# Designs tried in a protein design chat: VHH binders against Prephenate dehydrogenase [NADP(+)] (TYR1). Part 1

No score or structure here was measured in a lab: all are predicted.

Target 1, 284 residues: Prephenate dehydrogenase [NADP(+)] (TYR1), of Saccharomyces cerevisiae (p20049r14to297)
Amino acid sequence: KVIGIIGLGDMGLLYANKFTDAGWGVICCDREEYYDELKEKYASAKFELVKNGHLVSRQSDYIIYSVEASNISKIVATYGPSSKVGTIVGGQTSCKLPEIEAFEKYLPKDCDIITVHSLHGPKVNTEGQPLVIINHRSQYPESFEFVNSVMACLKSKQVYLTYEEHDKITADTQAVTHAAFLSMGSAWAKIKIYPWTLGVNKWYGGLENVKVNISLRIYSNKWHVYAGLAITNPSAHQQILQYATSATELFSLMIDNKEQELTDRLLKAKQFVFGKHTGLLLLD
Below, numbering starts at 1 at the first letter of every chain, in headers, positions and changes, except where a header shows other numbers; antibody chains aren't numbered by Kabat.
ipSAE, averaged over its two directions, is called F for ESMFold2-Fast, E for ESMFold2 and O for OpenDDE. V2 adds 0.75 times the mean of E and O to 0.25 times the DockQ between the complexes of E and O.
Where letters were taken out, [cut] stands.
Atom coordinates printed by the task and the answers are left out, and those that the model quotes come from them; centres of patches stay.

## First folded at step 5 (VHH)

Design w05 (from b08 with Q102T; framework vhh_7xy4_2)
Fold by ESMFold2-Fast, scan of step 5:
Structure w05 (fold): chain B 284 residues (1-284), chain A 123 residues (1-123)
Amino acid sequence: as target 1 above (284 residues)
Amino acid sequence: QLQLVESGGGLVQPGGSLRLSCAASGFTFSSYYMAWVRQPHGKGLEYIATISGSGGSTYYSDSVKGRFTISRDNAKNTLYLQMNSLKPEDTAMYYCAKLSYTPGWSTYHFDYKGQGTQVTVSS
């Protein structure tokens, strides 16, 4: 049994190394223009590096497309048709609808579609971390068991969802948070306000420090995560629109000095969120 | 200090030719993939061509394939882009870029862009 990995970014590389360390035969590729550099970089790696995705698709029994959501359609269109009969195909992206659309459009009908999402970054120990497995299309019952047997080496806590459930939960819990902090940072940049200029050194601690750290993390390391959550996830549209609408309504009340209506609106929101036990953790 | 200095841009008629140069310094030039990218006014960066450290492998975007040729002279630490059959849609600021070794099918990851050289194609 051969496992193919198309895309050797941080997560693809993590999977390739974990699978080879567990004794699986692994064949990998990335962009052809990086082949010579990758061959040197991974000369001592236990996985087999090949020049292109056609070589991966034609040889693999299970393929993971570990590429950005914005690129998955083009890459699957190129290499997907080369997949052999009975191959299991999945991705490793934070937004599943683009994967499913690409797989359904370009893969042979005889391919099973089982996709995954490790809910952690590449620098985190995988043990005990959540791993979503989506069994979207399986003509062969043994395919699901095979994917579970491969993923067992990660020692992750497996969670089984449909792709619709995955994308809805991701949009509801993450997309608005990213949109809110990106909007805040964008506003600071436009009006030349630097919240940390007065804050970080003078007001270190509490919510001020948390606010600055979240903003820095989102802007420094998360643009592609935000793109995946908001641009390629239609479930995020209504959540982000509602956030924007609510922010505009609140500021309209402030500008018009409608203190009573503003107070009533905020109290109703507080009662909804905290009036029943929601399992939420309060920051302070 | 790493430096990339582009030159060779200018105004040219449709169907004309230009040769861009990039003088590189401050790193081991022959060890890195180099790229040409462009940015039309008010738009995002577009990949044009990539060349391996040895010059043995070259890759092109579909929009320029057959019209542009990327090359390098490692003895002179210089990257070139020969542009033939220029079209109005080739109008952009052209940048020389050193590629990082962080693949993963990211659209583009560039270290150390220069100041650029403007190419304008108009009749």
Scores: ipSAE 0.000, ipTM 0.284, lowest interface PAE 11.5, mean pLDDT 80

Design w09 (from b08 with L99F; framework vhh_7xy4_2)
Fold by ESMFold2-Fast, scan of step 5:
Structure w09 (fold): chain B 284 residues (1-284), chain A 123 residues (1-123)
Amino acid sequence: as target 1 above (284 residues)
Amino acid sequence: QLQLVESGGGLVQPGGSLRLSCAASGFTFSSYYMAWVRQPHGKGLEYIATISGSGGSTYYSDSVKGRFTISRDNAKNTLYLQMNSLKPEDTAMYYCAKFSYQPGWSTYHFDYKGQGTQVTVSS
């Protein structure tokens, strides 16, 4: 069995190395323009590097497209038709709707579609981290078993979702969080407030430390992560709009000194947040 | 100190040909992939062609494949684009670009692009 990786970014490379270390045969490609450079860079790698995704598609039993969500449609349109009968195809992007649309549009109908998303960055130990597996279209019972057998080397906590469930949860938990802190940082930049210093700031404690660290993490992301979490995820649009609307409404109540109305709104939100949780949410 | 200076653009009728040149200075030209990109008036940048540092590999967008040819002369630090069978939709400002590798199939990124040379295809 051969596993193909199309895209050798941080997560694609992580998967390629983990799979080869576990004894799987792995064949990889990135952009054809960089083949000579990558061949030299990965000359001693355990995986096989080939010039393009046509070669990956024609040889692989399981293919993972580890490319940016905004580019998935074009890449699958190019290499997807070269996939052989019975191949399992999936992606590893943070937004699944563009993957599913591309796979359904461009893949041979004999291909199974099972896609994944590791909910962690490439620099952390994969053991115990959440791994979403989406069994979107499989006509062969062996396909799902095979994907699970490959992913077993990551020792991740597997979570099974539909792609709609995945994108809704991502919008609610990641896209809105990013939008909130990007807005906060943009405001700091415009009013020229510097919440960070090169040393220990005596004002940093408890919740402020959490705020600073989240902001640093979010602003350290590459620009296309924001595009993937918001621009290319339609589920994120409505959630970010609702967040913006709620923020504006709360601001209006604060500016107009509507203390009772503000208090009532916050208490209703508190009842909703804590009413369905078995524990307390605490921030440090 | 890094400079890219495009030339060779102009007005040409449909079906005509033009040869664009880009004079590079301020970096080791033969060590970098180079590209041509274009921008039609009021629109975004469109990728046209890329060439490896040695000239051994070339790549083209579907819109120009078979009509345009990218080449380079490393001894002269010059990049070329031979444009044949020109169409009105080829009308754009053409830019020479120094190319950066971005793993993971990201959108093309250029370290630097020049000031451009205008190509206008009309009767």
Scores: ipSAE 0.000, ipTM 0.127, lowest interface PAE 18.6, mean pLDDT 80

Design w10 (from b08 with Y33W; framework vhh_7xy4_2)
Fold by ESMFold2-Fast, scan of step 5:
Order: C-alpha cells, then structure tokens, then sequence
Structure w10 (fold): chain B 284 residues (1-284), chain A 123 residues (1-123)
C-alpha cells in the first residue's frame, strides 16, 4: 500500500518522514511550480517526490492533504477527482469543516474520508501527544483499521471525534487562546507599552514568564494559522465573541468599582473551572 | 538584485484595451513562475494572473478570466498582460512579481520591486 502526502509544509514533512522511517511507501508533492527546487532539496529523502497531486492521487491508497484550510477546497477540486477507487482521503488542518466540504464535493463517491489532526507543532516528539482521528465516511471497514495502522508509528494518544466535535473543541481551546493573546499583543503595540523589558520584569517568575513566552510563540506563527483557527472556523466566532463579551463585562465592573458583582462572577467561574479540573495547578 | 520594471499603463475608456509589459533582470527569468498583481487606490493587493516558467501553464482570478491574457518572452526576459474589455473596477496600479515558494500551499508570496504602472479606466 502507498501513502500520498499533498503539501510538504512542516506537518506534511513530519508525516512523510515518520511514515518512511516506519517502512511505508510514501509519495509526496507540493505546488507544481516549485517542483525543480523541491527535487533538489529532497534528493536524498526516503519518500518519492512527484511533480503534482495528480500523480500522488493516481498512485496512493491513502492520501493526506497537508495544506492550509483556506486552500484545501481548490487543491481537492484539482487533485481529488484523480483519486483511484477505494482510496482513503483526509487532511491535516486545524479546521475540519472546509476539508469535509471539499472532500464531499470533489472526491469520487467510492473514496473513504478519514481525516486527522495532530494537536502539536512540528518540532515536538509525537509520542504521547494527542492525535484526533475523524472517521467521516467509510464504506470499507478496513479503511479505519488501515489509518490506525499507519498512525501507530507516531505513538500518539488517539482521540476519536466527529468533525463538528473537533471544530468546537478547537475553537474553545486553540482559537480562543490565540485570539486572546493576539488582542493582548495588539494592545501593547497600539499603546507602545511592553513592560517585560527595560528592567520591569527582567527576572521572570511563574505566570509572568509563561505569559510572555506564549505571546512570543503565538506571534511567531504565519498569518494563515490565525485564519485557520478563526476566520475559516465558524465555531470559533461564537467562542471568540463570548470571550470578548466576558472580558468587556468584567472590565466594566472593574471600572465602575462594582466589587461585589465582580467577586460573584469570579467565584462562579472559579467554582466551575476547579469543579471540572482534577489536576495540579502548574505555574512553572 | 531582482529588478522588475512595469510599463504600458495609461488612461482608457470602458471597453478599451491595454497591453502591459514587465522587463525582468537579476534572476534566471525562465526558471520562475511570474505573476501580475494590482492595487486599487486605498485597497489591498489582489492577484490577477500567474504563468509558469516555460509559459505552458496559466491561472487567472475570476474577475479577469476571459478578458486578460498573461504571456511571456523568455528570450527577452519580458512578462506581458493583455487587457481587453476594461471596466472602471480594473482601475489600479499594476505590478509584476516573481513567485516565491510557500510550503504547504500557503497563500502565494510575490516578490515585486517595481514602481508599477497605473491603469485608469474612466469616462
């Protein structure tokens, strides 16, 4: 069996190398216009580089579209119809709705749709990290077993969700986190205050160090990561709006010196959060 | 040093035609995909068309399909854009650009350093 990877960004390359190291036959492509550059760059790679996604689609038994969520519809429209009978197709994006819509619209009906999302960055050891597997459309029972057998080499903690569940959880966890720190950083830039330099907090401790490092990490991403987490995920809009509304309400209470109402809201939030969380609080 | 020099813009009436040219230097022209992009006054850059190094493949934005034709002459290191059936909404500064690799099919990255050539469609 052959595994195809369409898109050799950081995660696609990680998958290609992990699968080839595990003994799988892997064929890859990225944009056709860059074929000659990539052929030179990956001359010694264990995977095979081919010119375009038509060649990947026609030769593969399992295809992973490792592309930006905003681009997936166009790419699947181009290469999806070239997929052979019984091929398993999925993506590796942070937002699943655009993948599912593209796959349902453009893939042959005989293709199974099983998509994945590794909930970690490309520089992290995959062992023990969460991996979402979404069995969206499977005519062949062996398809799900095959995807699990391929993903076994990552040694990840597998989580089985629908795509709706995935997008909701991603919105609640990752999209809101990014929105909060992007808004905080944009506020610092607008008022031109960054107190973690110039001697104020040069000797970091606990939460302060964590906050600064999260901000730096989030702002190191390319803009399309933010688009994938928010703009192209409708579930994210409600959660981001709720965060913004809650922040505004709390600040309104603070500005108006309504200490009792503020305290009541914070105690309810504390009771909810700690009532659901059974782990230790780690600040470092 | 990559240099791109656009020319051929001007004032034209709706329904008219213009042919833009871009003289390229400082890189192996035939080895790179090239693009035309435009920027209307007070708006962001928008992609118009791309062409492969050999000229064998072309892609267009939906707003210009059937009206504009991108072409190139690798012997002269020149990129062209033939614009027909011009509309007032085609009014913009037009730039030619060298396409840069973006892994994972992320949004296109264009390297453009020319002053551009103004196209105005009015009256």
Amino acid sequence: as target 1 above (284 residues)
Amino acid sequence: QLQLVESGGGLVQPGGSLRLSCAASGFTFSSYWMAWVRQPHGKGLEYIATISGSGGSTYYSDSVKGRFTISRDNAKNTLYLQMNSLKPEDTAMYYCAKLSYQPGWSTYHFDYKGQGTQVTVSS
Scores: ipSAE 0.014, ipTM 0.312, lowest interface PAE 7.5, mean pLDDT 82

Design w11 (from b08 with S57Y; framework vhh_7xy4_2)
Fold by ESMFold2-Fast, scan of step 5:
Structure w11 (fold): chain B 284 residues (1-284), chain A 123 residues (1-123)
Amino acid sequence: as target 1 above (284 residues)
Amino acid sequence: QLQLVESGGGLVQPGGSLRLSCAASGFTFSSYYMAWVRQPHGKGLEYIATISGSGGYTYYSDSVKGRFTISRDNAKNTLYLQMNSLKPEDTAMYYCAKLSYQPGWSTYHFDYKGQGTQVTVSS
């Protein structure tokens, strides 16, 4: 069977190399206007580079659209109709609703839709990292098994979700985290505090190192990442609003010297989130 | 804790209509794909229809396309199946099913299924 990759950005390239190293036949493309440059750049690659997504779609049994979320609809509209009978099609975007809408609108009805999301950056070892697999539409039961067999080479911790569950969990776990640290960073900039100066002081301890590393990672991302996680994900809006409301309420209790109410709020949160856990769940 | 309770089945003449309901509890209903499956007497389970958590996407078996409509009301935690132009071949026990997030998911595989509601189409 042949695996097709449409889009040779960092994640698409990671997948193409991992799949070819595992012995799969892989056909890739990116923007047609860059074909000659990319052919030279990837002359020694084990995957086959072809000129456009029509060639990928016509030859592949499983296709992964590894493109920016803002471009997914246009690219699927162009190359999706060229997919052959029984092809499995999926994406690799951080927000699944626009992806699913494009696949439902433009793919032949006899294509199965199984999409993925590796919850790590392209420069991280894939082993043990979470990988979401979404079995959205499959009329061929063997399709799900095939996708799992392909993904096995990543040695990732597989998580099986619906696309609605994925987008909600992404909003809950990532969009709020990004919003919180962006808010902290913007506040530091406004009041002229330099947290890396505080964070590299050995007397402050391990939590400051964690804070500095998370802040640096979040602020090193391109702004398009935040658009995908928050601006274009409707599920994120309610979570971010709740975070802002909770922060304001805690601040109000602090400035009004409502120590008992503040303590009660924190204890309730501790019991909900951590139960009887008295240590850190996962750190370095 | 997790419960699926089907209702709305009964005896109906060919060409008639029935509306099945499934009351769900014990999980976040709006976050899961839901399905209707049926089992004719002495036969295996047959997939009928699937609906996404949002209700935006629906899928049907070829035998019921154009006759059955799957829908959901997430505010009421209820799944529906509107059955029109019923045929004797539609006679079966109908089950509401919650689709699994674990390996083994397919259009007619599920991690939980209710007790069912009987639909009989005869004169």
Scores: ipSAE 0.000, ipTM 0.098, lowest interface PAE 21.0, mean pLDDT 79

Design w16 (from b08 with Q102S; framework vhh_7xy4_2)
Fold by ESMFold2-Fast, scan of step 5:
Structure w16 (fold): chain B 284 residues (1-284), chain A 123 residues (1-123)
Amino acid sequence: as target 1 above (284 residues)
Amino acid sequence: QLQLVESGGGLVQPGGSLRLSCAASGFTFSSYYMAWVRQPHGKGLEYIATISGSGGSTYYSDSVKGRFTISRDNAKNTLYLQMNSLKPEDTAMYYCAKLSYSPGWSTYHFDYKGQGTQVTVSS
């Protein structure tokens, strides 16, 4: 059995390395225009790098599209039809509706659709982290068991959801984070503050670099990612409204010099988030 | 620790030339795409050029295509930007940037950028 990975960014690379370390045969590709450079970069890798997704699709029994949600439709339209009879196909994007639509539209009907989402960043230990598995279309009984057997090497806590459940939970939990960083960037633009300028001639590091990098990652997404997280889900609207309300309340306390009330609010928030949790808190 | 140190900026007349350099340390230089970006005073960052780890592929913004050339010397861990036919609108702080891939088909993003070197094209 051969596992194919289309998209060799940080999460695709994590999966490729974990699967090869577990003894699976893995073939990977990314953008064809970068093949020569990537082949040199990953010359010592245990996975096989191939020129394009047609080669991945024609050789693989299980394919993971580890690409941005905004690009999934065009990539599956190009490489999906090359998939073998009985191939299991899934994605590793944060938004599942675009994946499911692309897979249903472009994949042969004899392909099973089982998609995954590791709910952590690429630099954290996968052990104990949540992993969503969505069994959307499985006409072969062994497909679901095969995906679980492949994912076992991550030692993740598996969570089984429909794609609708996944996208609702993602919108409810991530909508505020995206809204916060988009609003911060919008504020910088409107008042002509350039956050990167603050660090350029100083020994800055730390949280300022993290802030800029998170902002860049969020702003790198296409608008329909934000639309999927916020526009179509009433629960997302309520969460964003609460964020805006909380921000203005804190601002009011600061402007009115209500130091004790501000301190009390911040300490209660800290105690709720950190003091009531048992076990590891996921910060990435 | 990872460091990027830009140099070679200065004051030039319109139509002049400058060669910027970026000395890299603390990482395997030849394994990463590198870029030049600039920031005019009081404006946002503007992408200028990108070069692959091997130097085999280069990409340019439309504003500098045909005037600027990005290159690298992997033996010296140094990135270069040759700037010809300079215009007043090229006035900016220029930064060397180490890039990493986003998942799959998304655009490259800054992994780290240096301290910068000022280029001023006097009218």
Scores: ipSAE 0.000, ipTM 0.135, lowest interface PAE 18.5, mean pLDDT 79

Design y01 (from a07 with L104F T105E; framework vhh_enristomig)
Fold by ESMFold2-Fast, scan of step 5:
Structure y01 (fold): chain B 284 residues (1-284), chain A 121 residues (1-121)
Amino acid sequence: as target 1 above (284 residues)
Amino acid sequence: EVQLLESGGGEVQPGGSLRLSCAASGFTFSSYEISWYRQAPGKQREWVSTITSGGSTNYAESVKGRFTISRDNAKNTLYLQMSSLRAEDTAVYYCAKDSGYDIFEGYSDYWGQGTLVTVKP
């Protein structure tokens, strides 16, 4: 069996090296214009570098598209039709709906669609990190077993989800977090309160200091994640709306001096959170 | 290994122009959106501009109409053409790649070493 990787960015390279180290035959490509440079750069690599995705598609039994989500449709449209009968195809994008749409539109009907997402950055040791595997479309169980056997070399904690479940969890953990801190920062700007005036005059400690630093990080480095994920991901809209509704309800209870109802609601939330987590990271 | 190397900074008079470059290596440049950020002394990093893999551009309100971001995929190079420079534009300018890899931590960014732009009053 031959594993093909289309896209030799950080995660594609991580996968290629892990699979070859485990004894799998791996063929890789990136853009043709980089072929000579990449051939020199990876001359000592255990994987085989080829000029384009057509060559990867024609030779592979399992293909991973390791490309940015914005490019997945175009690249699958180009190389997907070259996939041979019975090929398993997947990607590793952080939002699965565009990926699934591209695969369903452009792949031959006899291709199985099983896609993955490593929930960690490329510099992290893969052992013990979560890895989502999504069995979207397969004619036979052998395909799912094969993907699991390939991914075993990462020693990751495998999590099995539908693509809808994956995108909902992604929306909740990223889009809602950004929405919460962006709305908080927007409120500070609207009322002209500088966050550092809270607490001990610019010498924050504890949770307030953590809050300010998270807000600064979100505003300085993550704007396109919020814009891209929240605006283009339909799953994010409902999660953000639920957050806004819950915040409004809690503030209404506070303003109306409904201490008992507020306390009961907070205790129910606390029971749910601590029922799922036996430990808590202390931030101060 | 992702590497980003900025160049083109220097001293300029108010109203002047500079062109910044960012040479990228270690990743498929054409497949990623790449951004410019800046950091003035004593301040936090501020986002300046982003260009998508498809060529769509977006700008911070403070630089819109004065700065132009562009890319040359054949040369793995990102550019920032700056015009009508103001004293407030004085900062170290960084290019950054968003990896898009980390679902629970959010997307990871790779930063260059920066290039200093000084607008003399």
Scores: ipSAE 0.000, ipTM 0.200, lowest interface PAE 15.5, mean pLDDT 80

Design y02 (from a07 with T105E Y107W; framework vhh_enristomig)
Fold by ESMFold2-Fast, scan of step 5:
Structure y02 (fold): chain B 284 residues (1-284), chain A 121 residues (1-121)
Amino acid sequence: as target 1 above (284 residues)
Amino acid sequence: EVQLLESGGGEVQPGGSLRLSCAASGFTFSSYEISWYRQAPGKQREWVSTITSGGSTNYAESVKGRFTISRDNAKNTLYLQMSSLRAEDTAVYYCAKDSGYDILEGWSDYWGQGTLVTVKP
């Protein structure tokens, strides 16, 4: 059995290395125009690097598209039709609806769709970290068992969700965070203040500096990133609305000098964050 | 090999105009979104404008109404027409192709070498 990985970003590379270390045959590609550069870079890698996703699709029994959600449709439209009969296909994107739509539209009808999402960054130990597995369409009963057997090498805590459940959970982390920082940047633009304009850089430090840098990075992203995270995920709309409501309520308490009510509200939030999620809170 | 080559930068007085060009090669230009970014000395890269394969345009608020992005698919060339230039527009301007795989990480992998625009009285 051959495992194919389309996209050698940090997560794709993590998967390629973990699977080859576990003894699986792995074939990978990234953008065709980078092939010569990547061939030199990965000359000593245990996986096989090939020129394009057509070659990955034609040879693989299980394919993981490790690309961004906003790009998944274009990439699957290009390489998906080259998938062989009975291939299992999935992604590794933060939003599953675009993956599912692309897979259903472009894949041969005989392909099974089982997609995954490792809920951690690429530089952490995968052992004990959550791994979502979504069995969306499997005509072959053995497909789900095969995906589990491949993923076993990660030693992750497997969580089985529908794609709708997954997107609801990720909406809070991705869409709300982006909406919050876009709102902060919009406020700066409205009042005509840029963080470095006032010459107080000497006094910037800690969390304020971090928040400014996050805002700048978010604003450097292309529009399609926000469309993918906020517009195409209905669960994101509810999360963003709740964020806006909470911000307005806190602001009202501050303006009206309702110190006790503000304190009580913040203490409830603190108890939820630290009481319920302390084991998962890691600042770095 | 993908190449993006910017040109058209130079010195201009406040209120002046410049047209930047980006010559693209090594990929099917008409099929991709192409963007302009800029970086002032000591600052992070700032997104300026994007044009989609279909010709739809988006602009940063700081340049809206003053800059116009356009493309000529027959010539594989991207343009940025800049007018009413201000001192704060002083920066190195970069042409960037959609990274395709890591756009959530912010930076495009396909950057040109840049062209310097200096707005000076």
Scores: ipSAE 0.000, ipTM 0.120, lowest interface PAE 17.5, mean pLDDT 79

